# Ledger of designs, part 72: miniprotein binders against a7ua95r516to809

Target 1, 294 residues: a7ua95r516to809
Amino acid sequence: ASLSLLSISDLVPDLQFIFFWMSNAIEILYFIQQKSPAYMQTIELMDDKAGSKESLLSATISANEEAMTILEEVIMYTFQQCVYYITKTLYVVLPGLLDCNPFGTEPSSEQCRRAAGVCVCAVCVMPEAVRRVVSVFQTTSDLLQQYQVHSEIQSQMFAYLFFFTNVSLFNQLIDKGPARGWFQRSRVLQIQASVKILLDWAKGAGHNHLAQKFFAKFCSTVTILASPPQQLSQMSWKALCAEHPSLKPVQLHRILTQYQLMAELGPLPIWQPSSEDEAYIYRTVDLLESFENH
Short names: E, the ipSAE of ESMFold2; O, the ipSAE of OpenDDE; V2, 0.75 times the mean of E and O plus 0.25 times the DockQ between their complexes.

## First folded at step 6 (miniprotein)

Design cc24
Fold by ESMFold2-Fast, scan of step 6:
Structure cc24 (fold): chain B 294 residues (1-294), chain A 83 residues (1-83)
Amino acid sequence: as target 1 above (294 residues)
Amino acid sequence: DPKEMVELLLRIAERLLEIARLALERGDFEEAIELAKLAIMAIQIAMELAEKYGTDPEVREKLEEILRKAEEILKRAEEELKK
């Protein structure tokens, strides 16, 4: 009705225009930078009175600097607008990733018989929720390529999008996970499989390094929660901190506490925080991640 | 905001046009042609946005003024280069 949510497809025409002008502004900026030495040299060689020649030189320098400033302003503005609209769309679709099942629903015995010697049970398919997230990334990639946006800016864009995705997923899992049942082993394995689909997409798109860097916190969280009780109970606090350096002590402690509850490992804490880390464990202001990356 | 984009494109075109004028004054006709064409492109896109999303009459008048000036510099630079 009156509050219709925009899909990434609905934004494509507006995003096309923004990417077009980001690309053009970058090209114009490079053109001006490349011509700067030629302008200075041409003026230097002019056979004119000193005052007139210096006036033209000063005007040329001033005009070039003003043009570069405005072009940089346009590049920054268009970049920020793209990030804003893409992340706004992404935020709406990301929670679905935590609730979807990429292993599929078990078919009836009738369907298994119909498959006739081919195992179709627990088929790993791309859930609609994961497809929506992937489509946001793919559409962004397609637009950056269509408008020949410089690879450095493409990398900056995906760094921002992966950072945003990581923070959004981590915060939702930590804050809402217990109430939603997302810490249950079966749900965590589904989340892990869904995240693998996103990471596989990123690798295929040439962004593997960025994905590994910016998804580290959420991946560490899911890895811990997906670990078998026998394996996790053998690891010391120090070993877990060393293996998961992206997690703050309070975050690691919250994750392990939830794991103990869901895995029914008993009433006594298995993982003993170091005395140095203990002081930070109950600082609630450090539990959730900030969306600010500067 | 499309209106902000129109104003930014107008400012870009104004600066490009000034650089093109200075290039014409120096006798760098090839450079003046390139810069004038870029200014025209910026203004044409700004005019398309202004048509679609609306803009202040003062801004529209300024877009038309800068377009005329850019076309004049382009023509003058092309004529000088033919000489």
Scores: ipSAE 0.044, ipTM 0.532, lowest interface PAE 4.4, mean pLDDT 78

Design cc25
Fold by ESMFold2-Fast, scan of step 6:
Structure cc25 (fold): chain B 294 residues (1-294), chain A 83 residues (1-83)
Amino acid sequence: as target 1 above (294 residues)
Amino acid sequence: DPKEMVELLLRIAERLLRIARLALERGDFEEAIELAKLAIEAIQIAMELAEKYGTDPEVREKLEEILRKAEEILKRAEEELKK
C-alpha cells in the first residue's frame, strides 16, 4: 500500500550490491596486507643492479599503498551507505516501539514460516511495531552473514545501529514523552517490555556486549521510570548517579521530574542534586544526545 | 549512489591492475592472475550498475578500456605459468 512505511525488504536488492563490494574490498585489503612482506622478499632476492631493483621495489610499495588507500575509501563509503539506508529505515519504524502494547494479543507473523528456532518464534509473537525494528536488525545480520563480512566490521555496524537506536529512542522519549503520555507508568512498562524484546534479540544474535554498552542511556531511563515509588524514594541523588553513570545531571533531573509528575508524588526532596551537580541541571545543551560519534 | 559506486569500482580496478602488472614483472604469476580476476570482477559489477542506472559515455569507455587491460594481464600471466 501507498500509505505503508517503506520496508527494509524493499532495500535488500540495493543493499546486496553494497554489502557484496564492502566484503570484497575488505578481503582484497587483507590479501594485499598479508602478501606485502612476500612481495618485498621476492624483489630483494632478484638478481639485478641496485637501480633497477630499487625502482621495482619503490613502484611496488607505492602501488600497494595507493591500492590500500582506495580500498579503505571503498570500505568506508560502502559501510556509510549501508548504515545510511539501514538507519533511515530504522528511524521511520522506531517511534512505533514507544507507542505499541506488547501485552496485547496479535496474529503470528508471516516470517515465522521462513526459519526454525527460538529467534523466529519470538519474532512471530512480537507486536508489529517491534517486529519491524527486529526485522531491520535481522536483515542486516543476514546480509552480513550472506556476504561473509569480517566479524570486526559486523561488530562495528551493530555498534553504530545500537548507538543510533539508543539516541533516537532516548531523544524521542525525553523531548516528546511528556506531551504523548509516554512517562505514565502503564506506558513505561510497555516500553520496557518492548525494549527487552530488542535486547533479547541482540543477545541471541551474539551482540549482548554491544547492546549493553550502547543501550545504557535508554535502559537507565526506562529502568528509573519503571521503578516502584517505594523503591525509588529510598535512593538518594548520589546513589542514582552511581547506578546510572550514562545519564548526565540534566538528563537525570528531567527524568526524575517527569517521574514525580506522572506518579503524582509530592516535592522531590529526596532527589536533590548534589551541590557539585546543581549548576549542571540547567545545561540545556546537554539534554538531548547527538547522533555524531565521540 | 550508483554513479559514485561505479567511480569507486573503476578506481579499485585501476589499482588492482597496477599491482597485477608489477606482479608480472616480479614473476609472481599466480598473484597476477588472482589480482587480474578481481579487477575483472570489479569492472563487471561497475558495468552492470552503469547499465541499470545509466552513466556517462566517457565512463563506459573507461570501463571497457580497463577490462581489456585486465584480460590482457590475465592472459599473459596464464601463458607464463605454462612455461
Scores: ipSAE 0.249, ipTM 0.716, lowest interface PAE 3.1, mean pLDDT 80

Design cc26
Fold by ESMFold2-Fast, scan of step 6:
Structure cc26 (fold): chain B 294 residues (1-294), chain A 83 residues (1-83)
Amino acid sequence: as target 1 above (294 residues)
Amino acid sequence: DPKRMVELLLRIAERLLEIARLALERGDFEEAIELAKLAIEAIQIAMELAEKYGTDPEVREKLEEILRKAEEILKRAEEELKK
């Protein structure tokens, strides 16, 4: 449905206000931090009696500390509110990414254009489901840029948004994938292409490092599932663990089990877990990731 | 929630106003002006939120009181700077 796109558009005015005050609080905090030493020096240079001078110094220190405390509280509160509303919107739009086809459609005559006397047909279009997710990230980036929010806070916000997206997509794929057919190779290739669009967006926005770090688990999962049987069947359990350290043994075991089923492969001895990992798999049944920071 | 944001903006304005008053007291008139203006802007935004989402009459009265105090400090700092 179109409701997800309408939802982020409806939130923009409220988010603009929250970003405005987050930016202002950060700027006021920096102003006070930068000016505080100069204020202390000015007081110490004053030709007042010791008692009045000490009273003014104590009052200034106290007032600055109280102001910095409330400003830090405002920054944290506004940051948390932004993250809450943005992730709530993401949660609604993310499942659609797992069902869309980013490989495009056959070009119609209406999709063709003429260039230099030849017909050029554009077949690469972003699926609506991917556009909705990108729109959330782009709107966030635009608001952070519009209000000139400090780059460190921008990085923290996108780190959490990417973390949230990774956990949401991984959990949806693992939990609902078998019933929705998402583990079929053709569907996995579609998912991988859709994720690449998100990663390419992140790279263009200056967040490549964060995207590589926080999408590691989901990327490892789709990379394994998209591997040709000839290639994957030659990789040992140990080699797969080394190539995909973000995956827990129980998660890797589930992924390989699904791969065997979908590719109609029999048991593969080289995919047998080590004794230590096998003990972990037997003991641990929790496949899904927590939304709490890793 | 709007109520929490109004509360935080009010507290920001109160703290900024205190720093502005101390700046005025030590003769830093430029800083007093800058801080008083920031306090006024914080209160004005809090008032807009209070009007849009509704608030208690007591909260409105307190916002108006802090705005008056900030405007008074701004005026005093500007007058001192002109001297």
Scores: ipSAE 0.366, ipTM 0.785, lowest interface PAE 2.6, mean pLDDT 81

Design cc27
Fold by ESMFold2-Fast, scan of step 6:
Structure cc27 (fold): chain B 294 residues (1-294), chain A 83 residues (1-83)
Amino acid sequence: as target 1 above (294 residues)
Amino acid sequence: DPKEMVELLLRIAERLLEIARLALERGDFELAIELAKLAIEAIQIAMELAEKYGTDPEVREKLEEILRKAEEILKRAEEELKK
């Protein structure tokens, strides 16, 4: 199956058009809501003709309700279209983040020009795959700001995008990671550097709180995989669970088991849950998430 | 606040489900499957929080409704992809 790579840049003209219509519909809705009470009060003060005042009030109410319904439908439709295209673009570019090498040595002339005056380390160069993901977030932020979309809606949009990104990356890493060699420590350090670029972007954009909240699972996973095996082998199962509360016990166990196997750790201890720990793991998977106070 | 998190996850799941339905209608079956799975994940997290910290019956009913719809879209998208 051939996957077509979409660039957010290719969608910007269409997204601008959709955001333009959404913004206009929101402003018209606001205008009607603000002016309707004053106009209705003006009609209430009229007493020129018998019966005509009641007909005018009824007609005005009906017209306002119809206009508001149409505007709400336009806002909903345009919002759905924006989210659809942003999500579709993000879905296509996210896997590249796990395959890219942020420690690459040769940036393009444009990247060199933009990076002039920054840190000398290779990690300061934004790889093309990471840049594509960041450009989706940046374009979304720019459009929301350009059309003055309320901060609450902006927060909801980025909560959605960060949740989507986190779970997609986590699922890709867990499902395909062993076969793709992504559990090798050198590869994990590359993934960690790429994720740091995304998190740094989120901090700069004013979304640090949302990023910390929604990237916790993937960040915990990458942190574990980047940890020296010797350090992990010295921690108790309870300590590991307490350090990574965003991971379900079954997810943590799978990660540790796969990492131990893939890293050819040989002489290092096997992370095995006790009978009590196994009962706890299966209970949390089947029914409830529980925290141990130890 | 656990209640705010449940409400936020519910809204995220509803959005994922809307986009999954649109993807399904447009023949983007692989995307529809991924989005439906993400909606199920969001609802499962919300249901775990609701069970642990408590929630209004109305919110619980809404979580169950969205989970059912997400499972339906997932099944339908998987069946279409098999064809």
Scores: ipSAE 0.066, ipTM 0.614, lowest interface PAE 6.6, mean pLDDT 74

Design cc28
Fold by ESMFold2-Fast, scan of step 6:
Structure cc28 (fold): chain B 294 residues (1-294), chain A 83 residues (1-83)
Amino acid sequence: as target 1 above (294 residues)
Amino acid sequence: DPKEMVELLLRIAERLLEIARLALERGDFEYAIELAKLAIEAIQIAMELAEKYGTDPEVREKLEEILRKAEEILKRAEEELKK
């Protein structure tokens, strides 16, 4: 598979087959579960021949359990395949979100100035990079709706997609941010605006609770980096830990160090870690998030 | 992976047919018919995937065998229901 798939639309035919069989496996599973009382009743109504009724009941229970096990495996497999292809597409498009400006292309900024005179308001236009990410989420939502996938499975799908997006964006910002200039205030505000577009989409799609839960780490990071120096310098380490419980001590320390450097707040950290947290501050293995964590 | 999907569909069809056989034995002919039809659909999709992406001759033989068994159960259940 040396072929580069640039958009979610290129995957739609393959995803349709996977969603089709996920939906069918779920329906077959529910059909078998629904028929459970009926087969019990049918066996009870049978003429009792020495041991044959109990033997048939035992065989029926075993066969149904085996069928349910296989169907659950198929549901899990098709779910994992959908997640794999969708997240692979997200992985390609997500870095663009950190490197785009949603506050206006040249045409949009000029239109704002013409309509309002000299407009000081931020004119947010959905950049191509943000549109690509939203397109992946929207296409996923459309496919789940088209194949009438159970709402609980839909919630699990978006929980994982939001989890993946959060981890991917956080790791990219922490790892590549210094080299890319992403910690500069103007760039952080652009990132914050782009993320707001994603969160607004999630809210409109009925996934606000999932988005708030699974984007917590990246949102905390951007919130800290976007904070005015006047406000942030008034907060203690303990207060910042309490406000941002999703961040590990080493992650919070790295973010504050970058903030202090970019804001030119002085040569030494204002925010001193607690003695309990200090032991973990220099553990680089805990800096980046794992895609396998819950 | 299309090969894994073919194997999973084959396993689904096998389990559905076992339930259908037991349904036939206990006199649930309508249920046996519905299960046999689902098994046939699963095998037909597996055969289409096997044709498009390729598969081992052994797997193709198993698909054909399970399809034959599904059609046999369907026919028997339909005949019993006519009675």
Scores: ipSAE 0.321, ipTM 0.770, lowest interface PAE 3.1, mean pLDDT 79

Design cc29
Fold by ESMFold2-Fast, scan of step 6:
Structure cc29 (fold): chain B 294 residues (1-294), chain A 83 residues (1-83)
Amino acid sequence: as target 1 above (294 residues)
Amino acid sequence: DPKEMVELLLRIAERLLEIARLALERGDFEEAIRLAKLAIEAIQIAMELAEKYGTDPEVREKLEEILRKAEEILKRAEEELKK
């Protein structure tokens, strides 16, 4: 492989071919599954001369089973290839989302500026970094629709892309956030607004349920960090754990500690871990999320 | 990646062609035509990839063999259906 191009548009020709064959494999699989009863009925109605009927039936069943196995392998292979290339592109563009400002007052382009006389268009308020991420999701959606890929496969694709995005953003924020100033309340509000743009895109694309499920950890993290000190100090450790069940105790503790440091607040007794969680608070191996399920 | 795709397309075409042959044998000419056309399309794509990225001589020979067989089944099924 040569040096990879960082744009999703550079991958479109390769992705078009992969989606084309994923779609064809799914349609052929469906065709074989639906036609099997008709094949068996046709054979059953044939004259049973010299055992020809039984031989034809056995051969048809065997051929259909072998075809379905190979088609399932092709569907799996093409799905994995799409996920691989799309997530590799996402990995490059996602960190920019944590540094962008969606509350900018100036339009990003001359065309957008001239158009924004009465109502601000989405392009005028969407930072370039957010647009790059949305472009990856939109291009994926367009290709899935262009090649009429089955809706179940589309859902599985976006479930994984949202899962990957959530893990990538969470790990970047937790690992690099303190040094980058990303835990400052003003920066957190910008991050929250940027994530809202991604969630709104997902809702518009028909994937709201998947986005709510797979962005839960990062959204909980941003919600806590954006909370005013007065509101947050009124909640017990147990209440915070209950409100943010996607966060592990060590993750919640680290977020609250960082919040206290950035807000110039001393330790608050109300945010003390439970006795059961205390032993796990210092297990740093559980701090960052894995991209792979156990 | 491209070599693996060529091999997968070859395997798909082989299985589609076997089902098309069985459809032809039982008198299901419309299904034989559909399956033969899909096999031809799979082989044509595989051949295009093989030309662009290279492939083993054995695989190339097999692609040509399956294409000939698929075209034969398509022709026979279409002739039967026209009657």
Scores: ipSAE 0.015, ipTM 0.443, lowest interface PAE 5.9, mean pLDDT 77

Design cc3 (at its last look DockQ between E and O 0.79; V2 from the best seeds 0.00; counts 0 for: pae E 3.9 > 1.5)
Fold by OpenDDE base, look of step 6:
Structure cc3 (fold): chain B 294 residues (1-294), chain A 83 residues (1-83)
Amino acid sequence: as target 1 above (294 residues)
Amino acid sequence: DPKRMVELLLRIAEILLRIARLALEFGDFEEAIELAKLAIEMIQIAMELAEKYGTDPEVREKLEEILRKAEEILKRAEEELKK
């Protein structure tokens, strides 16, 4: 099946199965961690009949160590599988976010229309492209809650999903943005509004800190591009670096160069990189973000 | 991969049975019952997956063996709790 046809709804049955096992494995892991010391103490208090105590203690320790190792493997495997399936779905829907016009009158979702007529809930008023992205995150959140997955694992999953989303959107914007007209002010404002809807959802879902952290690079890029020429032309390279610390010098330089071309601005000496940053501006290997470092 | 999930479930069930046996030896019959029931549930799910996706006959045989052992432990623990 072409990746383009894969919806998060199609993956729900498989994801439910994986989340069930992940949750159970975590529960068993905690159970063993809590009970193992008590069992060891109980064995230690037993009468030492003919070396049986030491053998039983050794067997119990070995069984617990093996159990912990296997459960950790299961948790890691199920986590990776969830992330793999969810990121595939995100990969399909994320490009639509960059092309979305959130200021258009798009019809409310069919589901809300059927239930209450004109639903004015935050999800129903979302543009379709934004709603598709939010639906992936919401479905993930709902599944994590349904199976009562430990909060730490939930946080790690959302951290990775936000990281993946940021890398994907940033790389697409930097690489394809000039050719697709995404650097035009009107388009940038549309992207900014769409991302704000996503961030507002993340805030409402309790993931505000993670969203702010992991979307920082994409948000910084959009903020710079959304800035009026009159305002941005007054900002020095050093001021822009300080205001947008998530951007590498090569990334900032690329954004400013493309902005200059789009806005038909002549060379701006104020945007000239510092002597310290000059060596880093030409590191094209650092221009796009990597998926590997997470 | 459904096959990998069946293998993982099998391994978890084996571990749960080992812990349930220890619980029986220590007189923790309630805990042994809980662990045995959980093992049974995991094996049943693994068997359903094995039927749906086709698994090695050796894996099916092993699932049946573990199920039998889990039921035996459950029965013993329940009998001890009634005494």
Scores: ipSAE 0.096, ipTM 0.586, lowest interface PAE 2.9, mean pLDDT 86
Fold by ESMFold2-Fast, scan of step 6:
Structure cc3 (fold): chain B 294 residues (1-294), chain A 83 residues (1-83)
Amino acid sequence: as target 1 above (294 residues)
Amino acid sequence: DPKRMVELLLRIAEILLRIARLALEFGDFEEAIELAKLAIEMIQIAMELAEKYGTDPEVREKLEEILRKAEEILKRAEEELKK
């Protein structure tokens, strides 16, 4: 049996139920945290001539502790389910971001065709591949707002989604980039422009700080690869490490090696690792990023 | 896992109902009404998922039981506010 490509729109009904559960669980949690002390105080102040006061107080404490535990489990479970479905959808659409051309003047939609007639719109074109990624983030944002999910949970959600996107894009670029021609300068500039569209969306959505934090590794990689040869060749290994602290020595060395090959610069001593970093450039197990980080 | 989602909604509704009963006991009738309405909403979602993905007869019976109890709490709290 063949399965159709699962889009974010196909998941909206299921995600609506999960966000509904999450929002209500959070609200109930805060209600219990606020009301429990008042209820306990009321019980404490009661004159209990029948001897039921201690029993009621004990039962209230037990009920509150049980409620807290179950609600926390529900919040964690619903959060994990949302992350699972959203990242599964992202994983399918993200590679397209590395192949698309935001500088194109032949858009597929009628709206884009009209916009592309203007010079400014031609530079700001959103490719279909980028639109698919943005639509996943926008739908997530819309659902979080629709169900009034607490802002702290929203921040945690986008922190993880940006982390996942960063790891996925970085691993795709490093692992498949040489064979796909993605380290070619024209392709790097296209990737940089596509990523900027995504980051601009994040800034507009109020997540600029999270985007800067969790996209640091991929942004550093693209920034280095997009640097002019005369500028990059004047930077020492130490200076590059200082400018790009998110990159591990093995990652930085691999990126610079690919840049050197594509720019036809030949062997240059400028980008040689420090004595302290020399051992780490051979740690191939550290080349690709893990999706398992919390 | 939709079946686990039904179980979690049922547990949340039970907690909501217990707190609504406490609110009713302490004279917080408006709060009891809101909590009972939330419990009803949670159970209705759980029943919809149970119909779509299937569930054990015992779970369906428990959903019906909690729905009935939530409706009773809601009615009592509304009657008290009318006073």
Scores: ipSAE 0.017, ipTM 0.457, lowest interface PAE 6.1, mean pLDDT 77
Fold by ESMFold2, look of step 6:
Structure cc3 (fold): chain B 294 residues (1-294), chain A 83 residues (1-83)
Amino acid sequence: as target 1 above (294 residues)
Amino acid sequence: DPKRMVELLLRIAEILLRIARLALEFGDFEEAIELAKLAIEMIQIAMELAEKYGTDPEVREKLEEILRKAEEILKRAEEELKK
């Protein structure tokens, strides 16, 4: 409906509503899990002189089981709604990471440092495209903390957001990279710097393990593309596969083909796939990743 | 989807009241109070959504009934706690 409605700041009221219900459902579920066994023990110790013990036990079991079922459904529904809204905003802002220049420092920054007589002119300037992506993650983190969402749910949320980010960036790079010039070495180094800023955010936010796990495919791609030609040209196909297990043969082949073109290493293929991998390097159906595998 | 949200809120409120009644029976009056308050809040939000987006008359009747029951349980639990 509107690009302003895809901004994370415009979605905060809706996300607050959803996180409120998720947090409350989790709290109620925790209460039931802690109290239900105690109530059942109390019933078993009751004197059954009134003849109501089995009815009370049945009611307690039924209420507990129905509550757990409904609350798990609510938690799943609210989680899916959060993911839906957040990934809609990520989809809009993520392509900008591939086009931005994180090294856009004016020459005046060196002049300011020299004029001041001390190298202390450290202004935290983040490229706008990176800031937009970090803003989505930071807003999500702030809301999860504000509503005291269970840490396991927070971890699952960021696991999916990092997975989505990885798939989106990888697919855009592979699909649009040749036409957009994103495989040129200067662009790859700019992309690498932008991703480092994002990974530094994830580490500072306590999600380093998740980011390392779920960004692996895109990071491997950028690492290969950023490698010096003398170093990369001397690595075998087998060594590259072992170093970058997150990449499928068709993906690695495409990356190396683009690398060879941009590094002007000639038309003769440098990297020879193994006999087992030869059948898979042209499987274009496997080239792009699916968003549905999480 | 506001109609789905109203349905979920109604189901949660019903469960909260059943558990609040059990807490009352077992003398856990402070928890019964907190559960009843939460049910009232969920019902109030569901009623706001139902008014804005419309819903079946049967759902509206259920919301009103559950609100009355939640307020009754809250009052009962508060009276028992004062003892």
Scores: ipSAE 0.208, ipTM 0.629, lowest interface PAE 3.9, mean pLDDT 79
ESMFold2 (binder alone), look of step 6: mean pLDDT 85; pTM 0.825

Design cc30
Fold by ESMFold2-Fast, scan of step 6:
Structure cc30 (fold): chain B 294 residues (1-294), chain A 83 residues (1-83)
Amino acid sequence: as target 1 above (294 residues)
Amino acid sequence: DPKEMVELLLRIAERLLEIARLALERGDFEEAIELAKLAIEAIQIAMRLAEKYGTDPEVREKLEEILRKAEEILKRAEEELKK
């Protein structure tokens, strides 16, 4: 199928098979680990020759170690295949998140108002672009639950999916944002609302800690860009670095430069880089994030 | 890659079968039965993948050989347990 027509539903049969075997490999690994003491005791009781007994014990240990090694390879392989198919699907749907508008112009869609000193906003309707991304995460969660995959493996999978999503969204926003108008304040607020929907899904799914950890860079970027000029102008470079430690100097400098252009602010003396960071604000090789785990 | 998956499943089945054989040798008949059944399941899954995506004739022959050996160990372990 074409990339523009690729959906998570199209991949479900292949993913079901891979998740099924990953779960089975994990269970077999646990079975072998749990049975090791029983094997030793049986050998101790049944063999009447020391040499024969030692040979059987050695063979049993060797066979179990080899089986565990192969099972670990299968678990790794199936995990990598799941990640590959799921991230390939995410890659296609993620750019839509940066272009969608959860704040419709219709009176029944979305409204933000202030009442009696309290800011009240209507509940955001999930745009189709956001729904497609959430659908990928939800289908993954459903499959992991269906095949009763161990919680540690589930956490590792969502850690990687959130890592991939963060890198993809950050790179798209930084690289293509100026040309696409994504740094305009109205567009940034739309992006912030869409990201909030993803983070709320993650919290509901029990992955709040992972989402906070792995979305830190993109969330920091959107938070800075969505800050009112009055608030942001009160923050020094040092204060911004302290609040947003996930951002590299060149990334923070690029974000603040875009903010200044969109807000029609003058020079950025208030956001002057620290002496230590000054050498790194123009390191273009550090601007975009790598998909490699590093 | 389905080809890699078939080869990994074959290797798992071979090791599970060896553990089942050793369990049979030391008198752990219930463990031998359980491990032999797991080996059979792994081979059956590998054979389904091989049918859908194709595989080398040599690999298919090995899958059939290991399936036969696993069924033999299962039968022997079940017979010993009935004793």
Scores: ipSAE 0.195, ipTM 0.676, lowest interface PAE 4.2, mean pLDDT 79

